# VH-VL binders against q9hk44: the designs that were tried, part 5

Target 1, 202 residues: q9hk44
Amino acid sequence: MNSRIMFIGGVPGVGKTSISGYIARNTDIDIVLSSDYLREFLRPFAPQESHLETSVYDAWKFYGDMSDDNIIRGYLDQARPIMGGINRVIARALANGEDLIIESLYFVPDMMDEMVLKNAFLAYVYIDDPDLHRSRLEDRINYTHRNSPGSRLAAHLKEYRTIMDYSMDMARGRGIGLYSTDDYALARQRLLDDFRKFVDRR

## First folded at step 1 (VH-VL)

Design ro10 (framework fv_romlusevimab)
Fold by ESMFold2-Fast, scan of step 1:
Structure ro10 (fold): chain C 202 residues (1-202), chain A 121 residues (1-121), chain B 108 residues (1-108)
Amino acid sequence: as target 1 above (202 residues)
Amino acid sequence: QVQLVQSGSELKKPGASVKVSCKASGYTFTDYAMNWVRQAPGQGLEWMGWINTNTGNPTYAQGFTGRFVFSLDTSVSTASLQISSLKAEDTAVYYCARDSYGDYEGWFDPWGQGTTVTVSS
Amino acid sequence: SYVLTQPPSVSVAPGKTARITCGGNNIGSESVHWYQQKPGQAPVLVIYYDSDRPSGIPERFSGSNSGNTATLTISGVEAGDEADYYCQVWDSSSDHVVFGGGTKLTVL
């Protein structure tokens, strides 16, 4: 395709927003969308069963006791409408010849349309070291907006790492690139290089 | 109020050692990396390296290995720079500066007021 | 090694616009930050992330960054703007912070 589309997944604290900005600057891509804003836009219109009024780390509570299965079930419920929206946004960008970067907590390959799987550069970013991940979640500036007081997410590291492990397994199963941000500078360079190679091969 | 306060000026002879301290206040010390920047008389700013305030692990720029040691005392929110075997060319103002982001794309804000180290015989 | 090039000096009349450049290979792909340093004082952040202004910095300070040149622009320049100005980037390839050599702004 003519369009340069990057869809990057990751849980809070892994640096996906900072990396997305870096890639945008280095590729002259003007549009960078966060699934956080897509989620807020969809929230008033989403089915109740999607539980978008609840934080993703609390969505397991609709299924009983805390378990990996219930964490993933809650995550997938929220992911369905958001992934549906992302599919549509990417389809529009492709149809119009527009470049686009999307960074998203919600990254479920099985919910991606065939056109997304074939035409977008897909990547999942993660932090291997759980202590480093906890430290980055505690960094208030990393996951909060400049003008908004943020809450810390470190108390929910277990839920986020469960989502991360699940997402990595799904990505690995489809040959989607996995990028450790334990070394942030290396991860950014690898993602940029791989995205450029992806674009050039079309 | 977020601020960095550095120790006072030092006058040392060649071969001596000096330790410059930088005390942080108004924020959680371990949430941000601390950088060290040097400025020789009449010269520009030169980045020396940074220290991870959670782990205590330092990273030195090329040219600042061996004689330069970054350290922390997290109990008093203080970062320190030690220079051993002082040489005349070490004469400079030394600044500590807080990195704004853990993801390495930070600007430096705030800065300490600077510590003048003069090495003369 | 990554190098940032600044003119050593720039002169401007009061009330006019000063432009201080920072040249670097593909610098438009980096995040550029700018510091003001007055004699005997620590540097003060005046622009970060290419064009964002910290709280307390006047609107007459602005920045841009594209291609091989980043620019700090000071409109309606005042005598109090006389200082050394430094650009700074994080060079991701070397994992090192790089400062420009500095520009002395003289208000005549």
Scores: ipSAE 0.000, ipTM 0.475, lowest interface PAE 12.2, mean pLDDT 85

Design ro11 (framework fv_romlusevimab)
Fold by ESMFold2-Fast, scan of step 1:
Structure ro11 (fold): chain C 202 residues (1-202), chain A 120 residues (1-120), chain B 108 residues (1-108)
Amino acid sequence: as target 1 above (202 residues)
Amino acid sequence: QVQLVQSGSELKKPGASVKVSCKASGYTFTSYAMNWVRQAPGQGLEWMGWINTNTGNPTYAQGFTGRFVFSLDTSVSTASLQISSLKAEDTAVYYCARGLYWRDYGMDVWGQGTTVTVSS
Amino acid sequence: SYVLTQPPSVSVAPGKTARITCGGNNIGSKSVHWYQQKPGQAPVLVIYYDSDRPSGIPERFSGSNSGNTATLTISGVEAGDEADYYCQVWDSSSDHVVFGGGTKLTVL
């Protein structure tokens, strides 16, 4: 296999889309997919229990009062069909010898196929400082979200940081790299360097 | 408060060297690119290049290689531009400007500018 | 190398709408930033990412970008808007920033 596959996880505001673009440009990878569009494509066909018609920050409402457990339950409901789709897209790229970068809010190692775990460069990006995270959500940090009010996303900082903390814990359990974008320039450079090292071993 | 403060104006003879400094404050210095922009008298903005404030790696625009050197002193959050073998056509206002990596290098904070005059 | 073209000057009466264009091949696929520069001052970012306004920039300033032309629009022009305006893109293929030549806006 000579496919170069990168799967980057992260919640809104951490810079995962901008980093994905940077990596694509510096590795000559032409295909960058966002789970936002994959989620939209899947919505008409997803199982009802996935609640994909609901924003991820509202999905806890199907389980009762707001709590970390209910936030994660709602997130995992949505993650299941999207992760299934991502597994299939990566499998297709590997079979065809294609390069691919996927950036995704939905990043659940336990839902990744063995083929993905073995053949993709997996990374999770996060922001340690919650005030910086709120500031970046309020600003339009990602040009794919230019038409979305940043203040709306910032209102759900609690939900996003709960998902982030959960995702980081799962990533640690599997030795998946964690990259703080509190220092954005450092994070993107380290990601690029680590991805190149991963590719060089294929 | 986020600021870029540049060194004072310089009057130099042809063949001399000059070093323009740009001191950043109010933000994490290494999280943003530092751009250098030149403006000759009565002319438009001319991008000279940028430096990665975390790695120290510079990128120069065509026409600004050789005599122009971008450098950093991260311990004092300062970027510097050195011009060697000054020529009359180097007469300009030199600006440093903070580049937003995640905003396609839009420059949201600018230094006040340093006037460099080269005359015999 | 990538090139941006602006008209050298635009004149507008107070209270009217000024439109400053920035031409570039397939510029609609890039993000355009706009700077205002008054005499003796450093440039000020007035629009970024085609149409976003930085904090403190009046609602009178707006931007658009499609095809081969980006446009900075200033409605209800005031005397204080008189300045040079520059468009800017980042060309990802070369990792180079490109400025337009600038447009002098005169409020008569």
Scores: ipSAE 0.006, ipTM 0.486, lowest interface PAE 12.3, mean pLDDT 86

Design ro2 (framework fv_romlusevimab)
Fold by ESMFold2-Fast, scan of step 1:
Structure ro2 (fold): chain C 202 residues (1-202), chain A 121 residues (1-121), chain B 108 residues (1-108)
Amino acid sequence: as target 1 above (202 residues)
Amino acid sequence: QVQLVQSGSELKKPGASVKVSCKASGYTFTSYAMNWVRQAPGQGLEWMGWINTNTGNPTYAQGFTGRFVFSLDTSVSTASLQISSLKAEDTAVYYCAREGYSSSWYEFDYWGQGTTVTVSS
Amino acid sequence: SYVLTQPPSVSVAPGKTARITCGGNNIGSKSVHWYQQKPGQAPVLVIYYDSDRPSGIPERFSGSNSGNTATLTISGVEAGDEADYYCQVWDSSSDHVVFGGGTKLTVL
């Protein structure tokens, strides 16, 4: 197999979409998929228990009071059908020798198939500084998105950072690379170089 | 339990050849790249290169081409380093070291105990 | 080729904090790993990916990496921490692993 597959995880505001675009341009990979669109596609057909009709930052409400455990429970319920779909999409790309980049809020290594773990370049993108993270979500309002979701997303920084911390712990347990975007330009260069090395090493 | 067990110490004369082996256990051998690192007496760590355990393709650092050959025997989960035309300057401890998970190539998480190769006349 | 610079030695009193630096051009853009090597033994990974600890490494070991300097910090230093410490990066431009020259930590 000759497929170059990147599966990059991260919460809103960390720059995963912009980085994915940068990698695609610099590697001539034509297909970039966002879990946002995969979620919308799966939504009419997903199990009721997945609560895909509810924003991920509200999914804890199905389990009681706000807590880290309930935030993660809500996240994992939504992740299950989406991760199942991602596994199949990657398997298809591998079988057909196609290149693919997937960027996703839903990034659960324990839900990844062995074929994905073996053949895809896996990376998790994060922001260490919570004030910087909040600022980057708010920047979307100030510069290009006056009437956009940016202000709503910034209001849910706590939920997103809980998901981020959980995802980082899972990634560490699997030896998956963690990339801080506190310095965005440096992070995208590191990720591009590491992806190129991964492709050469397989 | 992950283990990397290397072959025993070697004492060789200049011009001879030596083969150092590194037997892996406790994990899927072909899922992790294997690196070779040299340490001359009283000196620091020097990276020699690595081998892709799935494809068998070696990559050598500058200065370790020609006389140095990385190879695999996947049937026994073993990586090997062969040095031909030995020189006194090849006297060192040679380590094999496993890279972390393939998508996160950044660290050497497990090391062999080292093989001392002494070249003297 | 890319070069990592470490001080050749650092001395620290028991119970105090030791800081070992690793200098490199724009090293903050790279992932830095740290190894501890005791005499006659193989290196042991003590910090990976700038600041993460492998299972079994005490919490008194921590790391940071920004700009042109990465730092390994050992708080509450014990006699058993006496060893050589090496920083390591992967240089993408040359596809080569680069080690620092090593720092001998003496606990006196």
Scores: ipSAE 0.006, ipTM 0.470, lowest interface PAE 13.0, mean pLDDT 85

Design ro3 (framework fv_romlusevimab)
Fold by ESMFold2-Fast, scan of step 1:
Structure ro3 (fold): chain C 202 residues (1-202), chain A 121 residues (1-121), chain B 108 residues (1-108)
Amino acid sequence: as target 1 above (202 residues)
Amino acid sequence: QVQLVQSGSELKKPGASVKVSCKASGYTFTSYAMNWVRQAPGQGLEWMGWINTNTGNPTYAQGFTGRFVFSLDTSVSTASLQISSLKAEDTAVYYCARDLYDFWSGYSDYWGQGTTVTVSS
Amino acid sequence: SYVLTQPPSVSVAPGKTARITCGGNNIGSKSVHWYQQKPGQAPVLVIYYDSDRPSGIPERFSGSNSGNTATLTISGVEAGDEADYYCQVWDSSSDHVVFGGGTKLTVL
């Protein structure tokens, strides 16, 4: 049977989790996986050079001072085992005729197998306005206790936007759809419509 | 870096055949589908269909079945359009254009320069 | 068959803003792409997915899409912007790429 696979990328605060849930509900897809949990499962078994024990926004520290180059180096170190796992999970879903949505901070199409690129709907979600992005990360502080994960994520907006810009450049180079969530309701509807078109054309 | 180069203009009589070629460079040929688009003199753009460059499977728009054949030569990264039994109504500029693999959005990011086919007695 | 409607021509003075519309039934639910075609040249993608710009397209070009109308907006229009502009969607019901009839933009 025809598998409906969506691989959606984005940094914290852009709404990729909420969009994934919206798509799942409107397409009756039962399996939604987050790279956050995949990362935690891989941590005990990943090579030490992948630095999965370190937050992605701190991984540049293994290369010296903060720079865009070092931020991306740290990101790619972590991405390698995670993208390897994602390739295998998607291959299994395709082999079994299963539907699957994966939402991921780690979005490196160059690390994806050709069979995945040919058979999965890939999309990258982003926020153009950095002040809006900061505000959305800070909203987690208002809805939870102080010193929540959200307050820490807001402090690392620079690192996340560097990763976002890099990921968008990769997506653009491969013709992968880019969806601005500056208007969240519009973005999720467009993404749903495009995914439905992808499914219809298989 | 991405470039699509099409064959030169053709002048044909009604009933003849023509083959328009489109040579791709600067990217992995089989990772992107190839659209064919026609533009009659003074008219707008008309989508003819596409070919899956990995499988070789063509899809034709309504009105472009029968006389029109999309084909590939992957060894030289070339897509071709053959029109048989030419009619005066086939006079147009024919474009090839690169599209995303899987066609979930159906847009063309790079275009060939166009091949003029003129059918006259 | 799904139909996109564009005005045949739009005139604008240099430095002003041109707006080219693309009408279609519930077009806001579709992704709209825009192409620029200068005389004797192949079309060039200027906007994709309603509002995204390809690398190399100036920020003067922007797009929107809602309800029954998509719009290509060109601010600070230059003489070099004279061209035919085409909107385009993919129609899922027919599995066809559909082009609008084109709009000729004239800069005085």
Scores: ipSAE 0.000, ipTM 0.430, lowest interface PAE 17.2, mean pLDDT 85

Design ro4 (framework fv_romlusevimab)
Fold by ESMFold2-Fast, scan of step 1:
Structure ro4 (fold): chain C 202 residues (1-202), chain A 123 residues (1-123), chain B 108 residues (1-108)
Amino acid sequence: as target 1 above (202 residues)
Amino acid sequence: QVQLVQSGSELKKPGASVKVSCKASGYTFTSYAMNWVRQAPGQGLEWMGWINTNTGNPTYAQGFTGRFVFSLDTSVSTASLQISSLKAEDTAVYYCARGRYYGSGSYNWFDPWGQGTTVTVSS
Amino acid sequence: SYVLTQPPSVSVAPGKTARITCGGNNIGSKSVHWYQQKPGQAPVLVIYYDSDRPSGIPERFSGSNSGNTATLTISGVEAGDEADYYCQVWDSSSYHVVFGGGTKLTVL
């Protein structure tokens, strides 16, 4: 009867793709979108200053030396057009009464429309243990992506964890749920339960 | 094996400074936030704030800005709380407690806790 | 500022069920965590995320959270359960962890 929208954030290696699939199966939601494909679709049309042709872990290089501030600045440059697109996709789903799950590296609630924030379930997925995170990135082919080079992503753990810390600080300010996948089975069940609670409260 | 061990009790005069330490073991120190909680004699638990062990950035609750400083020494997995210009009302047991590093809102629970450090301020 | 209200004391006979309440405006939309503190000791987490139990905590401990009241339930109460119990939430409007005032459980 009511549109059910979930927007789940997380950096590579945290299991957001697998969790999204689990929730889709257990809620009979047919549409799961990845920001990876939304980013590729946007690349030909995005302004040059968004630096979408550059990997997110290299975008700080446009601002000088590696620092948390420069990493986040590069991330936010890329996030702007992507978050704009996500706003439109969610608004369409809400207007049409469609159910939708979006999983995204780009998770900036401050860039989301207020009506979207009020009507979508937002959640952020993370890994507490950096050694576990590195391990999951290195062995990513066994979890989500057959041909994704996990060793390349693991080399950029610092950049990804800086983005994660920033995203989680933003989530904290808004009361958005944070879910540790150190215990993967517990995390996906808690996410599913919270999503159901959210839907029931509307 | 996960544990937090705090420094011993302190007896100080008003106007002095004190530094309470909290040494972590059995887990990756920089994966979890360190929280500070105070308990005055016969009173309940009062949250003072937390420090991000990966970035070193502290967050202080209202009322604990200025005289209170959270710091880290990641090489020895230790968090510290320094209180300057001590007042009688600072007399309390001070606890460090491990927070879910990235937890907030509904998901910031504390486990484990240090054994507590008693700070007594009297003249 | 957000406030959590607990009864100051609850008494229960051994083997019976104790219920400790934590009142807060729309607390059912928040997640509640519970701590046990025995005299001279640090607090110990007994329930997190409304109803989840950490490893090592007996099945006699359970939690619920709905509307304006969260409840910690201890079935088959034992003398060793005598302690102060604190509920805790996060208040996003103040960016602040909030503890209840604590409830002293006495086993008679």
Scores: ipSAE 0.006, ipTM 0.472, lowest interface PAE 12.1, mean pLDDT 85

Design ro5 (framework fv_romlusevimab)
Fold by ESMFold2-Fast, scan of step 1:
Structure ro5 (fold): chain C 202 residues (1-202), chain A 123 residues (1-123), chain B 108 residues (1-108)
Amino acid sequence: as target 1 above (202 residues)
Amino acid sequence: QVQLVQSGSELKKPGASVKVSCKASGYTFTSYAMNWVRQAPGQGLEWMGWINTNTGNPTYAQGFTGRFVFSLDTSVSTASLQISSLKAEDTAVYYCAREYDILTGYRGAFDIWGQGTTVTVSS
Amino acid sequence: SYVLTQPPSVSVAPGKTARITCGGNNIGSKSVHWYQQKPGQAPVLVIYYDSDRPSGIPERFSGSNSGNTATLTISGVEAGDEADYYCQVWDSSSDHVVFGGGTKLTVL
């Protein structure tokens, strides 16, 4: 019943998928789940008010003009059913003694169940430099999505960074670790070391 | 420890003003809306309005415009309610309450409440 | 203006099930939150978003919401459950939070 659970958050372009793969390889954890696929699985069954048929960077349009408030409203609408699903997936892994890494755009600590807050290693990854973030989004096709138009995602940098800033403030308020991926190699090693320490201290 | 601590009870004469403070601790103050709720003696809960702790913009319920002012001091994580030109009908317990999920487009539950501040207006 | 209707009082014997209703036009399309208030104390959130329980609230508390009625159900009622209970919604058409009038639960 000593499940090793990592739940890592971050917006597109910060390297959360690549870091999750690195951690999995170095801990022999075989299951890595992406909220991208969980979102698509849930989409046909989600409540209409979640607006999962719309890209997260367009979800503010349901609330009027672009603003930080409206960007976050759209994000949280989508986050609610996805975070609910993630809580259940982690509960199952804990009950079965399974190891699991989840990497997710949707990272809302206040939507996490007590069992997740107590038993999962929580971490949020970010890029401090917006020019580097834009560059990483433009280069994204070479890292994680060969056929994805990185320039389209870079056009929505404002929306992603608003979500990132909001998520970081939430994480900071709960003492959840924040990891800058401006230095990718350093970030992944620190995350691995901190995850191992978390597992050992349980 | 997430908590909201309100200022002490107030006894005022009609026409005076009062300021009730609500100090937050244990969380990021600007990530949650602050709501104000009034409860007159022996009566139910009455919503007065809210303030966006990120922008500082207040929204008042009908009946609470003019004499009622919501404000913030983010440097000390404190929200305040000022009532001017006090009337006998303002006698009540005033609560501040943190709203879960401020920015969802839904109005969230009030998950953390202050202990309440009794304001008594008597001649 | 949107109105939530609760019975003013409900009486229940210890160990039995109490049901407190909250009536509102098409309330099933809204999210309902429930608060417990004991004399001289601040309200405590016991159910949020129709049926979810906050950490620390016993499983005896459950909620439902459909059509024109939301219900707070307390099974195996204990003396310590004696309190006033309030339902709450946000009315999108007026952009106002609305509370029910409250129900006094008395445990015989």
Scores: ipSAE 0.000, ipTM 0.426, lowest interface PAE 19.5, mean pLDDT 85

Design ro6 (framework fv_romlusevimab)
Fold by ESMFold2-Fast, scan of step 1:
Formats: sequence, structure tokens, C-alpha cells
Structure ro6 (fold): chain C 202 residues (1-202), chain A 122 residues (1-122), chain B 108 residues (1-108)
Amino acid sequence: as target 1 above (202 residues)
Amino acid sequence: QVQLVQSGSELKKPGASVKVSCKASGYTFTSYAMNWVRQAPGQGLEWMGWINTNTGNPTYAQGFTGRFVFSLDTSVSTASLQISSLKAEDTAVYYCARDRGYSYGYDYFDYWGQGTTVTVSS
Amino acid sequence: SYVLTQPPSVSVAPGKTARITCGGNNIGSKSVHWYQQKPGQAPVLVIYYDSDRPSGIPERFSGSNSGNTATLTISGVEAGDEADYYCQVWDSSSDHVVFGGGTKLTVL
């Protein structure tokens, strides 16, 4: 297809929203879709067992005590309907020859359709340094999330980093590019360059 | 409150060196890149480069390699600019400026130091 | 190297609208930021990301960016707006920040 599709995964605080905006401006792609709003749209219609009414960092509570396994179980419950929706949105964009950037907390390669895996530029962004990650969560309220308290999100750094580690392992297993945003300016330029190369190969 | 406070004015002879400091407060120092901008008397703003406050890695604009060194002291939230082998054409006001783009990808300078005047005169 | 071009000076009468342009090859694909600098003072951000306004900057300041020209517009100009104005972009290809040469706004 003629479509330029980028699907960027990452947990809160890694800069995925700002990166997607940067890529959109430098590629003249008009549609940038956030899984935050997809989640809100799906909430009234999602299966009860997905627990989309609950923050992702609290979803482990449906499985008992906090553990890496329970954090991932809660994350995957929420990811399932959202990833299903993302598959359909990408399919539509491909069918219509439309460009699209999606940035998402929910990034589960095993839940991606084959047409997504073959036709979208997939990338996962992460922060190696947990202190930097905490700092970026604290500062997140500035400009990107004016009404979301960054300190609240930073209190859940453990849950977010568990999801990040799991997502990175899944991405690595499928040859999906991993981009550290510890050096943010370098990361976004590398992503832009790699996306352009991906498009040029087609 | 976010503040960038720079060191006082400097009067130096040609061939000397100078160190300009920029002390940050009111935010997490390592979450934002620090840029250096020069303004010669009666001239416009000239970007000198930036330093990654998390890694300490500097990037210099063309024309500012060699004699110019960006450094950090993260224990006191301070970025510094050192100029060696001073020349008359180095006479300028030097500004530090916080790059919002490091954490958020915006590429703009939301807070500036008050400026440090460096005068090179024999 | 990427170059931004600004007129050296613009004159405007009080209460009228001033327009300061910033020319650059395909500048509409870049994010343009604008700074105000009064004599003896550090620059102050007045517009970021083409058209966004920081808190504390009056609504009479606005920006646009398309094609090869970005524009800072100041409506209802006041004497206190007299200053030098600089546009700025990040040239992602070279990883370099570029400033325009500056425009001196004179309020007659």
C-alpha cells in the first residue's frame, strides 16, 4: 500500500507523545492517534473483564498481591480490546492509502495482526535510567498533560517499568526496534530517519 | 520557581581563559538539556550548542569547537562554559537557556539566564 | 547550513498591527519559536510551536507558519512591545538550532 504508518509503543514518561508529534510535523502526517483516547472511547463498550475503568497501574489488584506477573496480567487484560481496535484502524488506513501515526501504552506484538506486523513501522521507546524516568513523570504535567499530576504517575514507576520491561522483551523477540529516550533529541531523530528508510524500502 | 542564575561579568586579556556558570533551580536539572547562546555587541542571537544534562555529552555548533567546552556539576545543578585562548571577537553576552525539547520534544527555550558579559580587552 | 531571514526593522504606529516575517526553505514543516528581547535584558519566549502562547503573554501576540514563511503578528501594538524579535527553529537534519537575524520593532 501507499500508506505510511508508524506505531510507537511506550509507557508514560518516555516521551512517546512528544516524539509522535515531532515525527508527524517532519513527515507531514496529519493524523496522530493516542491510545489514551482510544481507551476512553472503548470503555463504555469493552468487556467487563478488561477492567478499562481501572488505571493500568491498579489492574494487578484484580489478581491479588502486587507482582510482576499480576502487573502484566492486568496490562494484557486492558491491552486486548485496545489492540483489537488498533488493528482495525491500521487496516482501514492501509485499505484507504492513508498515513497514520499511533502512539500507545498498549503495545503487544502477539496481539498484532499479520498485516500490521508486515506493513506498519513498529518501534518501542523506553528509558534505561529509572531516575530520569521518575523525573520525566514528575514533569509530565507541563505542556503534555496539564491536568494530570505527574507525582501521581511517578508513584507508579514500578508498575510502568514492569510493563516496559515486558514490552521490550516482546519487541526484541520480533525484531522490533528499541529506542532509548535517555538522549531524547538523538532518539527522535533516529526514529525519524529509520521511519523514512522503512518507507523508502517499500 | 524555575530560575537560571549566571555568574557575574568578566574582563579578560587576550590569551586568558574564562569560565561562565549557570546555576539552575526549581526543577530536576537532568531532565532538561542546557543550551548556550552568544550575543556579540549590537548583533543577534547565535546558538553555540547544547549539553545533555543527564549524560554530560556536549554538542557544539560549527565555529565553537576547540576553544569552547561545556561541562556540568550535577551535584550543584550547574552548567558551565569555558573559553580558552580568548580573542577580541569572543566579547559578547553569553546566555544559558533551558531546552524544553529534551523531556518533551519541543525544541524551544522556555527559561533563560540573565546573561554574562565577557569583555576581552588589552 | 539552514538559514532564517528576517527583515532588519519594522515600524508600526501604536494600536496598529505589526507583522514580522521569518523566511526559510520549507519552514512550514518545522516548528518555529519566537523571542522578544528588550535592551539590556535576556530574551523572553513569546510564541512556541508556531502559534502557542506561554502563560503571561497577551493574546495580541499570535503566530503562523506555512510554506516558506513564518509570521509573528502583534495586534494593537503598545509602546512596551518595542524590542528585537528573533525567530528560531531546530534543523533536525543537522541537529542544529538556527536563529533568525532579528527584527527591531519600533513603535512610533
Scores: ipSAE 0.006, ipTM 0.454, lowest interface PAE 14.8, mean pLDDT 85

Design ro7 (framework fv_romlusevimab)
Fold by ESMFold2-Fast, scan of step 1:
Structure ro7 (fold): chain C 202 residues (1-202), chain A 123 residues (1-123), chain B 108 residues (1-108)
Amino acid sequence: as target 1 above (202 residues)
Amino acid sequence: QVQLVQSGSELKKPGASVKVSCKASGYTFTNYAMNWVRQAPGQGLEWMGWINTNTGNPTYAQGFTGRFVFSLDTSVSTASLQISSLKAEDTAVYYCARVPYRYSGYEDAFDIWGQGTTVTVSS
Amino acid sequence: SYVLTQPPSVSVAPGKTARITCGGNNIGSKSVHWYQQKPGQAPVLVIYYDSDRPSGIPERFSGSNSGNTATLTISGVEAGDEADYYCQVWDSSSDHVVFGGGTKLTVL
């Protein structure tokens, strides 16, 4: 297994898609998978209780009133089948000696297989400044998503930041690298350098 | 829709001053940095600097300090470039161009450009 | 100061592939953006971050960047592609945006 695997987590608006593209270009990795498309692929086949037909920012509604606990419960329901699929994709890439970058809203270390935890470069991307985060969500349509309602995503900043805070706490607990994109240029270069060091250490 | 509209062409004598304006519409002015780019006749593009639309703080490229001043009027979503003590070598088309604050203000691509303002300095 | 080098001109037959290069020391470690400028018009972004296309730019436009050379590739070239093309990077050491000298693409 000499595969180069990067699994990068982050909520919408933090730049994880653009960063993943930058890393792919600078490492000659041809395969970049987004959990957005993995989610849509799984949607017709997922159990009803995973609520993949519902936006992640609305999934708390199945549990009652809006609260941090209910936001996380809804997120974890959706994360479970998607993380299961990601485990299988990474296992296949490792078995075949393939390079792969995955960028995902769904990033739950407790749902990662031991093989993933040991063989993939894991990183979580975040924005510390909530005003900058809102601004990036509002502008999303211009670069990566045509006809995407960026203002609609910005209206759910609270839900996304609750998921982000939860994910960061989980990452800290496992020594997974946290990368602030408040300074995007610094973050992407640091991620590239750290990924190269991870690969070289193997 | 989103657009940047610049002021009309200017014909000036050496030693005069000129002010080029760039009016933004169709987006939130303060969510994007504004850059200035110059193009002399038959020459390439030359970056002059940028201005932070939230703070009003300008950053000038090497060689564009002193006679060149970037300013804002956020109440009318307008950025301006003033050139004092005009010289023949200032003859050029001046462009404003926006950069999203999603990344470093001058590292990202210039996604929307003004139509350009021609400044001609001759006697 | 950091310098980007482009060939002054490139000629290509209609329907063939044009390749416009942008040379710079270790340019593969930087993000390259490409602009198209037609006579009397403002530049238009055609490729950003080495290889990404803005909405409305035809799929025949593509980009790459590695080592000391970035390349803009235009397949199935059309007469309407005649223009000046500029590459651009941000140079962290000088804190400056740097443009290449431009390449005039002629479709013969």
Scores: ipSAE 0.000, ipTM 0.436, lowest interface PAE 17.2, mean pLDDT 85

